# VHH binders against Flagellar brake protein YcgR (ycgR), part 38

Target 1, 263 residues: Flagellar brake protein YcgR (ycgR), of Thauera aminoaromatica (c4kar8)
Amino acid sequence: MAELSTPSPASPAPLDGGRGDELEKFTLRGARQILQLLQDLITHRGLITAHTGGGHSFMTAVLKVDEERGRVVLDPSPDPQANRRALAAPRLTCVTQLDGIRIQFPLVGLGEGQDKGRPALFAPLPAEMLRLQRREFYRLQVPLAHELSCLLKAEDLARKPVEVSARVIDIGAGGVAVVVPTGAAEFVIGGTLPACRLALPDGEPIELDLEVRNLNRQTQRNGTEQLRVGLRFAALPRAADTRIQRYIFKTERALNAKARGGL

## First folded at step 4 (VHH)

Design D63 (from pa4 with S105G; framework vhh_7pa5_2)
Fold by ESMFold2-Fast, scan of step 4:
Structure D63 (fold): chain B 263 residues (1-263), chain A 121 residues (1-121)
Amino acid sequence: as target 1 above (263 residues)
Amino acid sequence: QVQLVESGGGMVQPGGSLRLSCAASGFTFSSYAMSWVRRAPGKGPEWVSTISGSGGSTSYADSVKGRFTISRDNAKNTLYLQMNSLKPEDTALYYCARDLDYWEGGTFDIWGQGTQVTVSS
């Protein structure tokens, strides 16, 4: 059996409030995303530093996610005092790394018991997980002047088909991020939007299937709410992939030239 | 058909430097973001750095930021990693990887065979 990565936090200190507006873009709040990330930590045997307050911490790991009961099962510390501090703490702040990405999340309501006859710690699933990813360096911010759009085939609140023309704000080799008005359609993480049409400047719209990967509600400066939807390309044909990557390359080169030559 | 061949690894003292290269063939190199990923014995892969297809955007793991520089030469279908101020913790097999998934940043579909970097052993 292959032994997977055992990431350790480079620094034990959790990120303090900081710039909350910037950290929100790295915060996962979707139940499916949280479950998947916790499952990834199990698969990769990720070591977690759990901070119990007062400068105290201990090493743990996620042993199991109990989706039916909405809880995580953690490996207790071999130090009984660390376990007592954890149980007495109003909150655990968990810090770990997965493939070079820092992950932090709170656990509230820690209890103790047994799993498969062995001592274990239990806590409700976290409502949020911070995942510090470098996604912003992998994607092209689409210039407003390009008026890039994607016609989404989705469902409304009554589960009836609806078409939504969404503005593309980010694009990469694997997907796009779009913005839609709040309430324009219902999106389910993991759901597929079939036969959507991505309009690139250089030709006919590209017909493709998109998987919903992320949902983030944003309030604009004028107070209007919009939904940012992260969409993954499903089974992209080579010709479509080539056109998308060519657009990204040409646009990045043009933006880099403007940055170097601009004043 | 697709191949990635790493080179430039070796043994070096702490504080030293190495330059890794990755020669790509069998695909349109400039159309893909490329990454360096390292793997210590008995561990899973750890992402190190990524560069966009054009070379206009780069990103680094916190542990190497300021010490490593990723670059590419699309005319030569070659990816580079300049490693400075090397630490014993940088000891690993370094892989060149093709990065396909924009949304999952760091999703890799093709890997090279790797080149070994040992800092002071």
Scores: ipSAE 0.000, ipTM 0.151, lowest interface PAE 10.8, mean pLDDT 76

Design D64 (from pa4 with G106Y; framework vhh_7pa5_2)
Fold by ESMFold2-Fast, scan of step 4:
Structure D64 (fold): chain B 263 residues (1-263), chain A 121 residues (1-121)
Amino acid sequence: as target 1 above (263 residues)
Amino acid sequence: QVQLVESGGGMVQPGGSLRLSCAASGFTFSSYAMSWVRRAPGKGPEWVSTISGSGGSTSYADSVKGRFTISRDNAKNTLYLQMNSLKPEDTALYYCARDLDYWESYTFDIWGQGTQVTVSS
């Protein structure tokens, strides 16, 4: 029998609609801009992850933009089940990257047919496309030597306040992932941790509110359990955003220099 | 600045072998999982294989398991795909892709222009 792949089909999560006002500045609605961006995806052979809902996704690519008929032509999946799910879905959310720029757009009214005698998927041109710079989605894996920490203001199981110093394992423009010992505090997805303090190497700790986005429990080789917690920055001040981006840039630059065999 | 460049494709007979390489630049290579993805003429893109940032974990599509081996050299910022027992069905353009999370499929954020592999007699 054929063996299954170890990773389950999953894809980069679409950006949260709660950021609608923040994302507006990155949203393209001009017909020329949309057509040019789709054409760039064709020229650069951009791979697209299409989310069909229910945790399902498949890979596709733009084959053609049909300006006259106002539609985009896409590669069907090699998996017939993925194509059936896509055609049954009321909406696809398409996510891709070009030269470190994240692009996201919806497709509604997907149909199937042929393009030049080959199977193809068709959809009306999207009315809008998101285009985000790398800084909005990139996650720096924090070097252990930096000992980056975040002091979390949380609650225990009895709902009493506790402070937990958590090691930061990754950091991006939108948040951090931290590790804490299992049982150190109660974390609830969607819950807010107010007045936490992120310690960067340069300067005073940054005071910020964090929202719990995900939880992942794991057992270390010594039998000690730890919890990985994904945390979103709630309303990051410009000065704090600048300091975080500076840290990310400097650290990545130093790691890139080391990786090239230079110090 | 961020760039992936594939090489090592070519023409080979059924049962033959090829080794593909992907040179990465402009980012911390060891911080990312890396994947190989292929696109055959008239078909959509198909995931082939993924390797974790450390190289400690690998995964493969059922169609290539036992025949292909993914590996990486973090000191050289290079990803490899060793392809053995090649079949006509392996004919495709092969892309190197940066992968944000090994444990989640299709978390790609950049890829190269691809290298063509043609298996024919």
Scores: ipSAE 0.030, ipTM 0.525, lowest interface PAE 6.6, mean pLDDT 80

Design D65 (from pa4 with T107D; framework vhh_7pa5_2)
Fold by ESMFold2-Fast, scan of step 4:
Structure D65 (fold): chain B 263 residues (1-263), chain A 121 residues (1-121)
Amino acid sequence: as target 1 above (263 residues)
Amino acid sequence: QVQLVESGGGMVQPGGSLRLSCAASGFTFSSYAMSWVRRAPGKGPEWVSTISGSGGSTSYADSVKGRFTISRDNAKNTLYLQMNSLKPEDTALYYCARDLDYWESGDFDIWGQGTQVTVSS
C-alpha cells in the first residue's frame, strides 16, 4: 500500500486480494457468481456510485436483475442531465462496497425505459466484476441512523476560515470519507485541516488533524450535487484511535447481527 | 470523458522485461495518485504499485520490490510500469487505476480495461 504524502512511510502491504477463501466467494467471471453478487447488492441495499466520465457521477442502486433477459435494472438519477450523460457514455464504471470489500464493474449499452410504470435504466449484465479486499484497511459504512458527523475547519474561496459540518459516510483505522455540499469550502489534495472534530455516538467529539486525500463530485438522488472528501488521520492520539476502533467493531457486530435476522 | 487505456502487455520469457503504459484522459492527471493492480484468473486482485500525483512518492508490493518501477509523465498524461526480472508468478491482467487513497490503502474509482502479461516458462 502507498501513501500520497511523501513524508509518510510507504507501506508495502498488499491489498490482500490474492489469497483466502472469503475472497474467492466474491471473485467473478462466472455468470452465476455475477448474478449472485448483484443479488447480494440488492439484498443489502448497496448504494452505487456510477461514473459517467468527465468527473461526473450519480448515485444509483440495482433495483433488480433480469436473468431471463440478461440485464440489470438501475435506479435513474433525478437529475435529467446526469441520465443524459449516462446514456451517452460508452461505459459506466459502477463502484460500491459490500462488507468492507470494494466492488467495481462496468456497464455498457445503457438504455432507458420503464419498470412497473416508473423510469428505469437498463444495461446488459457485466461480463466481469472486480473486487478489492481491504483486510488491513477495512472501512465501515456508517449507518445513517448514527448521524456521524465531522466538523471540518477549512477555508472558503476567499481564504476565509469556515466550519463545515460534514456527514461521515465511511470510517476506518486510517481515516474517514465525508460528504459536503458543493462549494461549501475549498479542499486541496494534500492539504491539512487542523483541529477538526469527529462526533461519535458515545462521548465527546474527537479533536483531530485531517489530511485531504481525494475529492469526488456526486449527483444525489434528489438532484443536488455533493462533494465526497476522503480524509486521512494525520496524527491520531492513542485514546482517539481506541475510540474509533471500538466504534467500528461495535457497529460492525450490530450490523452483522441485524443482517442475520437479529441477535 | 474520463478514461484509462492500458497497453504494453504481451508474452515474455522468465527473466525478461516489459514496459506497461496507461494513457489517461478527461481529468487533471497530475492531481491524482495512480496505481497498478493485477489479477490472475481464479485469484483476487493484488495491488502492485502506487505513485503520487507529483511523482515524488512511490510504493511497491513486497512481491515486486526491486524488480518493478512505477513512473509517470504528467505532460503526456501517461503512467508507466517498468517490469524487470519477470517470473511466471507475474502472469496476470494488469489494470491502471486512479487512486483516491483517503487513508493508507488504495481507494480506486476509475479503472482501465487491463493489459495481459504472460510469463511463459
Scores: ipSAE 0.000, ipTM 0.169, lowest interface PAE 11.9, mean pLDDT 77

Design D66 (from pa4 with T107A; framework vhh_7pa5_2)
Fold by ESMFold2-Fast, scan of step 4:
Structure D66 (fold): chain B 263 residues (1-263), chain A 121 residues (1-121)
Amino acid sequence: as target 1 above (263 residues)
Amino acid sequence: QVQLVESGGGMVQPGGSLRLSCAASGFTFSSYAMSWVRRAPGKGPEWVSTISGSGGSTSYADSVKGRFTISRDNAKNTLYLQMNSLKPEDTALYYCARDLDYWESGAFDIWGQGTQVTVSS
């Protein structure tokens, strides 16, 4: 039955933000907004990758929104085992795109049925849908074991040049978030840090210009304060962009493999 | 206006060959990974193959490995699928799809109208 499978070459991983409120500004919770977005997915024939847990996923699509019964109807997988895994899962995480915008939503309480005389899957309408306006909003949480760092070229409080080795905690197509000890350097929102060096596993550090986009002071469990700095890539050479995307993909695949193995 | 237009489908005997084409317009074609996806009557959609923006990397569903070859001509903004040793099980409507980028393969935002492939004796 493997010949009827719907494998995805690189299934997009669900977003797993550090803080629960980080994605709130991109989350749709209005019933009418959710209904309209699901109808847009039908109109544009959006393909959905449905993650069933344990590294398993299958390809589906929204067939219709049954507003009267408060449910969404999905195409079942041609792989019977994928359908059995989906029905057994406590939750599906659905990931798709619409006009270059990433959309993600949960489905709970999946069941089997018929639609227009053919097999279908159905679930209650999602209570929320995540919609990311730009690719650069997606962030991979960097595994602590990778010890990813970025050497920042900044200024101290006396306007004196200082170099700070900062730990990278998340990374995306548009930038990185780093943590530095409070007082290590002065950062100004909108300021540019030239010729910083991003150290990825495998290869030479990438030299790039970073723009300070946000600052957030955090208190750790042990009571010490650290500064989280959000940094945008001011411009990326094609080779640097490729290496960053390759790292993100490789790390995501490794994390999916660990989840599958129970590690 | 972003568009994908598939062609090259038709009726063929088992063991025969077909070459599908997809003409892309309205976006920088070489910046996107492209995929072929098919839908057989009464079945859900099945991913078939993906090619990176540069053409340097390809992947295939197990059901078509060794029989199908995906390729692209970035100068002509055209995606191809060479299908050999066709089986009745390959009968489906074949769609060209745009991936957001290579690392997010499996999430598609744009489809063409599809081209019908029928394998029968």
Scores: ipSAE 0.006, ipTM 0.343, lowest interface PAE 9.4, mean pLDDT 78

Design D67 (from pa4 with T107Y; framework vhh_7pa5_2)
Fold by ESMFold2-Fast, scan of step 4:
Structure D67 (fold): chain B 263 residues (1-263), chain A 121 residues (1-121)
Amino acid sequence: as target 1 above (263 residues)
Amino acid sequence: QVQLVESGGGMVQPGGSLRLSCAASGFTFSSYAMSWVRRAPGKGPEWVSTISGSGGSTSYADSVKGRFTISRDNAKNTLYLQMNSLKPEDTALYYCARDLDYWESGYFDIWGQGTQVTVSS
């Protein structure tokens, strides 16, 4: 069953924790490790974004871990509708950070009640938790001067093949965000775009399979509408990964130098 | 080291104004969307506002639209929240947070210690 929800404008898709072989090395499955990490989130008052599906999310925090009953206690949302959506959801995907490490975990079987006379949400302890270093989720805003583009191989409404040259607005280890003119192609969340071509400075375009993760229609200050598409790299080859990381590193370094110089 | 430090909180009467600041260090500030998130006593955290890395796009929670303005100065690595027409319900600890997603937050990897805002009559 897909963990992905219907996208809403500007709602991010969480990382698919523990479903891909790439993420297995970052996944905690030991009960003691999970308990310790949850306790660390309490100690450091970690803010959590809980995704309930349908593009909906709310902010929460772990209030306590009840080790004897095998459950976690969460702060409910101040929005009653968010709490109702959470209780109706088959699964919450919780995303947070601790000391620059991204942490993601599922909660299943959410219930409501009270803790010390205050409303609270309860769930069984997660069976797994994902820990990712900053590099795994970082997104570089692409400078306009770089004119980075990705040739997308997609389909129109009649399912006729079309090629769309899209401007890359950000790039990370796991994917890119691109801008396309409204109506240029049909995109479906979870759909795959095969053999797309990412043009980086210095070298030939990189051929990539891309998965559509999110869609947002944006209105610019001039009134022009654009579709922003978030795309995940599917099965990225090592050579392509190296080139993308090198571009990110060099660009980040140049931006840091420019910011320090005040130019 | 990557760090966010909030300031500018305080006590204010209903209808008053405050300007919050967040000083960022240890990362390329302009490469990240930034958000303000608040936590009121006895309540869960609430997202308040987000601004894109370039400053070209902003979004706000319905509870603060028309009253709060988010802005940033990328040359100074500083995020701001101008709060006008403050209400008692705006009383909360306000956090500055670094945002990882392409357009709008919920995915924070770094946030600060918070700055306390108290609106009382």
Scores: ipSAE 0.000, ipTM 0.274, lowest interface PAE 10.9, mean pLDDT 78

Design D68 (from pa4 with I110Y; framework vhh_7pa5_2)
Fold by ESMFold2-Fast, scan of step 4:
Order: structure tokens, then sequence, then C-alpha cells
Structure D68 (fold): chain B 263 residues (1-263), chain A 121 residues (1-121)
């Protein structure tokens, strides 16, 4: 009877600002690159979710880029209240995707007016845009034969330190999902598990900090209860990032070869 | 590349039925919870329904509970929404949405192009 998702106003959520250092390599700050990306969004009629804060958002699109005035023109919401929230917000966080690549950028100083006789929203060009490649969102379902595990440093119900060996069921550039027996440890959403050890099949365990992001209880066919824990990489050194991506690439390639019967 | 392509929308009279489909590609479909989200003219997005990666758990907005059924076929990488007893209030553009990365729930990182459902006499 466990529900894996809660009801929500469905909109792409902005990425956590606490990952700023790790997102630097994906951040565009060149004026030419920013202009080109905005033009690409216009050309492909990219649908944008604009977050105004307080859990509110609306759908918009870039109508044009005014390079001489250094501003973007946005399609207003048909909902007047959404437009009022946007104009009152200190910033909009805009999220979209283009060919599976996540694009996120801030807009500050939003105003309203007319474009070619139609209502429009205006904002100065963003100083930066985040462009995350497809690989950042790829989830590899871990083959059972790999016996991939993560040793979690958590707390029991009495808040005493405990180590739990958890099976990794999927892995991506941003984190892992693991399965633990119900009651093995207490997990709190937003809590940090320091110095956990991710065991990859062909190397030494990777030591890293994990943040608990979600918890889902599941009952197996044999009646055994298990807890699925979604864990974000809180601090991911370049060497660890490279090893994880290498494992994902190698495993995906091996699965593709197996599917083709490349024996 | 992650791709979500909705189909099955159309015009129907009140009390009618429609079945929406969403073809997913570019990711391990069974590893993600999937949702249907709609946007009616003049309104913000409204969450409609969610199904877990395995299909073992489902949830629905109160406005559609008992009338809509979400399902998935992981072998075909396809998500479905069976809509029965349709009302004029169900008129909206319906989006297929992928649950945001495995450390988050109730939010979405990819949306399809949408499929239009119009319920009118």
Amino acid sequence: as target 1 above (263 residues)
Amino acid sequence: QVQLVESGGGMVQPGGSLRLSCAASGFTFSSYAMSWVRRAPGKGPEWVSTISGSGGSTSYADSVKGRFTISRDNAKNTLYLQMNSLKPEDTALYYCARDLDYWESGTFDYWGQGTQVTVSS
C-alpha cells in the first residue's frame, strides 16, 4: 500500500544551490553562448517552466531576444495571478530541456509590456545558464550479477551509529538508489550520511558523502519488507565522478553487446 | 536522448472515454516513476496521476479518482492513462512526465509535447 510519489503541482524543479561548485563545469557565462542557447530555445519552441518561488510556477517560452536592449521577451501566462506572482518575485528560475539536455537559468528584473501589440514579459539577459548533458540524468539499472553495494553510515532508532550494507539498484551521475531491510537504520530526508563507501566491481570502494532525498517502502512477493532510499552525491570529487561514469558506460556497453548476442 | 511522446488525445462528448499513451525512450523506463500532468486554459499545471517504476503503486488526484486509471508496460516503454466518464472540466493539454532523479519525488525533470483532450457537446 506504499505510495512511491506524493501528489504535487507537476513542474521541473530547479536544482539545489548547494551543488553550485559541482555545476560550475556545466555553466555558460559567455555572452555569445548565452545568446546562441536562447536562440536555440526559440527555434525549437522550447517550453519553459518558470519558478516564481513558494512552490509556484507557470509555463512560458522565449518569444525573442532583443540584443540591442540586452533583454529577453517571454510569453506571459494566461493566468493573471501567475503573471502577478512572477512580477513580484525577486527572480524567476527557468527550467527547460532541449534534446534531453537540461537547461536552467535565472531571470532578474522582470517587467511587463507589449510586443507587437500583444502582452509580453521582459527581463535582462541572464548572466549565466546551466546546460547539463544527458549523462547527468541517466540512470543505469544495476545488473544483479554485479552485486553493487554501498556501505551506509547511518543511525539506528536510538541515534547510535550503525553501518548498513545496502544493495545499489540504480546509479547515475548525481546519485544512487539503494535497498535496505526495513528497520536496519533510521533515515531522515535531508540528512547527510558521511564517509559512505560505494563498492564498484573492479576497483577500491569510493568514499563519499550522501544526502537522503527520498524514502519508499516496498513489500516483496515473499512478504519481506524493504526500504528504497534515494541518495544524492553531496560532494563528488572529479576522480570519483570519472570512475562512476566509467562504470555506467562500461555496463551500458556490455548490456548492449549482450542484447545483440555478441558472443 | 530522453524522449516522451504523448498520443491518444482528441474530442469527446461528456461521459465518453479516451486512452492516452506515452512512448518513452532514451532511459531505463522501469527505473522511474511516471506521471500524467494536465494544463487547462487559464490554469496552472495540475498533477493527475503517478505510477511507480514497477507498476505496483499508483496515486490519483481527487478530481479524477475512480474515473482515470494509470498503467504502464515496461516491456514496451509505454505509459497509459485510461480516462472514463469524462467531464468538460477534464479539457486540457495532457503531459507525460518523468519523476525527477531518484533522490526526489513528486517533481518532474522531463515533459512530453502534450496531447490535447477536449470534452464538449
Scores: ipSAE 0.000, ipTM 0.217, lowest interface PAE 12.5, mean pLDDT 77

Design D7 (from pa4 with S31I; framework vhh_7pa5_2)
Fold by ESMFold2-Fast, scan of step 4:
Structure D7 (fold): chain B 263 residues (1-263), chain A 121 residues (1-121)
Amino acid sequence: as target 1 above (263 residues)
Amino acid sequence: QVQLVESGGGMVQPGGSLRLSCAASGFTFSIYAMSWVRRAPGKGPEWVSTISGSGGSTSYADSVKGRFTISRDNAKNTLYLQMNSLKPEDTALYYCARDLDYWESGTFDIWGQGTQVTVSS
């Protein structure tokens, strides 16, 4: 334990196969959807952890999709032993993440060759891809009518303390995304905002320490600029976790009922 | 214009040291997490290290832990990688990358041109 416990960009282990019927609703089997998702991974330069079995894995990325030959092209590992294990494996389980959504897919029939004169791994297109928001990655889009807010304790450009009431646009087990006017406060990715207050219906505001996860500038239809800030719960009391989960569940159920014609 | 420019690469003997720099321009450097990623000729990209916007949190690939140190100087808009106890397998083109999400891998949107590090006798 010589090192400090810091965040790692490594992908988590594959999901257990014991939930076949539950996972079916999150499984993509359409050729068009599979091609689009693989292309999204290329566009976002998504890092993929490829599991070869026996506790072994390596880091790869999709280089391109070859629709004519029905195959995907992957970057080989810098480690020749990892590539040998991959080629010998009956199946690779590829795990990655795109915008908070866990993506997992099998590759069978892996081969080695070249792409534009460079070593590459080739595999037939997967027949299925799992696209799952896990509990910690799941985000409920907050209905505007609910007027959820979070009072942020931050600093302005002059390092003066400021309090910003931010609208909550999505919420999950691991955090919230909020909207603030541009220039309202300075946010630093990885910075901590102590003692922020999350207002949920039916109770007192929840006091939480939040960590800045991401920042995105958005321009509204009317030309108004806003800053979207992704915030991670640094620590979540059990009572707060229960209230957040209850809100998410009830809101999802109500939205699903409306989508099906009111009840 | 958004730009990342790496420097400080070169040739070094095994066991030697090098310090890489990355000069950022065209964006507010201090609010973004930054990463180093390397690529050896004919091999795929390998993530090396990440540092938070404030510099308060760092993470490293297992292959470089204890040997490399990532740091930043937000007043100079510069990212650094101090590489000690270099091995032949550290030979690669090293890229500076802007990371949009410190806790989620694969959110790089801006890359530099790279600086070559060669470790040989």
Scores: ipSAE 0.000, ipTM 0.249, lowest interface PAE 13.1, mean pLDDT 78

Design D8 (from pa4 with S31F; framework vhh_7pa5_2)
Fold by ESMFold2-Fast, scan of step 4:
Structure D8 (fold): chain B 263 residues (1-263), chain A 121 residues (1-121)
Amino acid sequence: as target 1 above (263 residues)
Amino acid sequence: QVQLVESGGGMVQPGGSLRLSCAASGFTFSFYAMSWVRRAPGKGPEWVSTISGSGGSTSYADSVKGRFTISRDNAKNTLYLQMNSLKPEDTALYYCARDLDYWESGTFDIWGQGTQVTVSS
């Protein structure tokens, strides 16, 4: 008998849609645009992560777009269990990249069959596709020397308020990733942390609301466990956005200068 | 233009070892998580392993856990995959890929041309 373990490999979390209107400008709903984007994924041999729910996903690719029948053909997983999960799922969330542009789309009504005598998965064309430029999802890895921190306003297991100073490990236009010692606070994906304070080197801490996007437990070399928390900026004020972008830009330029020349 | 160049593939007997390398250029290597992805003949792509930009976090497919080790040298802009206890089912074209997510694998925007690994008796 085999010991129980997570059967699926780790996969990127789907983008938090929040209220869908904030991503509307990046959403493709035209049939021609959707067909063209799927065809671009085929021509560029784009690798796709298909999330089947319950923390499970598999790697796939678009093999074919059948425009006449309004269907996509996907490469099945080499793992039969992953294919069974996909077929049982009410919805697949597909995530991929094309020339630094993040693409995300749902597939509903997945079936199985054959394409040119080979096993294949079939689904109706998606009704929408998200197409987001790289810069929206670029993450600057924060230099340890900057000692960037975020004071989180969170809750413990008993729902009592706690304040946790968390180290910021990466930062982008849409959010930050922080490291929190295990047990310091409880986090729920989709939960809101109000009135947190992000400390940047150039002035007073920025007060903002953060939404929990993902959680990952990491065991360090010394055997201690820490929690990585991905946090989305909610309703970011224009002045705060400007300060964050300025920090990212200046830090990236400084790191780039170090890499190209001897300091 | 961003470039990823894999090397180190070859033919090996079951139980043998190989070390794959991936040389990166055209971007700030340490800013990105990096992954290894493989494609067996006539099959779809299978994610193998991911390493964070700092090298502090790694993850592996269940099929390779305990046998493969991913690592990186940010000073040399190079990604590695040490493959031990190789099995015939590890036969595939191995791709180096740039990953946009530090904590989870599978969201790739750039990959190389691949290096062939063949495990046969």
Scores: ipSAE 0.000, ipTM 0.186, lowest interface PAE 12.8, mean pLDDT 77

Design D9 (from pa4 with S31W; framework vhh_7pa5_2)
Fold by ESMFold2-Fast, scan of step 4:
Structure D9 (fold): chain B 263 residues (1-263), chain A 121 residues (1-121)
Amino acid sequence: as target 1 above (263 residues)
Amino acid sequence: QVQLVESGGGMVQPGGSLRLSCAASGFTFSWYAMSWVRRAPGKGPEWVSTISGSGGSTSYADSVKGRFTISRDNAKNTLYLQMNSLKPEDTALYYCARDLDYWESGTFDIWGQGTQVTVSS
């Protein structure tokens, strides 16, 4: 017997961005960047949830980008009613994901026609696309018992190469925050630290390029000062992303079980 | 490496049954909701069914309710779709997809290669 009381999964909802300024840094407006991202969606067979308003949506995909005519071609819904709602909508909000990164963009002026004898939906190329690394905002506070560390390849105050083993205090999909003793190395916001090594409890250290995003001086419980360094993953292979994601989820699940007493 | 591999597709007559399987590797399977999505020739993708990470909750598209059953075996890292009372309109390439519970429900980040189901006389 089917479980009829289980709700259908919610379609990905458009971000309700009341603060346009906060999303601006994640918004692509360059024509070449938009074309490349749309091509990436085609290449990765990305399914798109298209919101037509009034709580309605349908699943689609980008079939092609027609650069000469300045339009994107979408697969219509198998549901004729969904297609009629889409054509009547003043705007579609398209939501999808590539490698854990949320992508959202508007389409205005939707029309219908045929592509190679098949029904298709057409819209002008979007003027903007949001590439939101929302998973970067989630930060797992690393349990002290895990002794999670990152070996940083940096420079000292005399610009000589140094390796600093830094304790990881939080970790997210987009980066880590580490603590180092004051004066152990020089960090420049926006600077890249190549070939650093992130040690997770299971497996070989992950080799990563890290970008310095912020610096904060902190006072420890014993009164000594340390430097907190926020580091972004500059480029993350899928295998590394999977291992980091697994660590985060496993640790969160264990912490939740411990808080409830577990069995 | 994160990977999903579908199997179990084939040709069947209307009213027949098939069971699809999806073997998952490279991630902690039980932490993620999993979905089946299909694409018929000349049509856009259609969501079919989702199951929660624990297997305690399931949901279905109206077109398949009462005919299809989604299930999972977390010990074997395998997702299933039992398809009964198959109709010609169920003819499609069926994809297994990982659904991110810590993101909005219905957001899929990992896809299999698909398995073909053809329902014809």
Scores: ipSAE 0.000, ipTM 0.166, lowest interface PAE 15.1, mean pLDDT 77

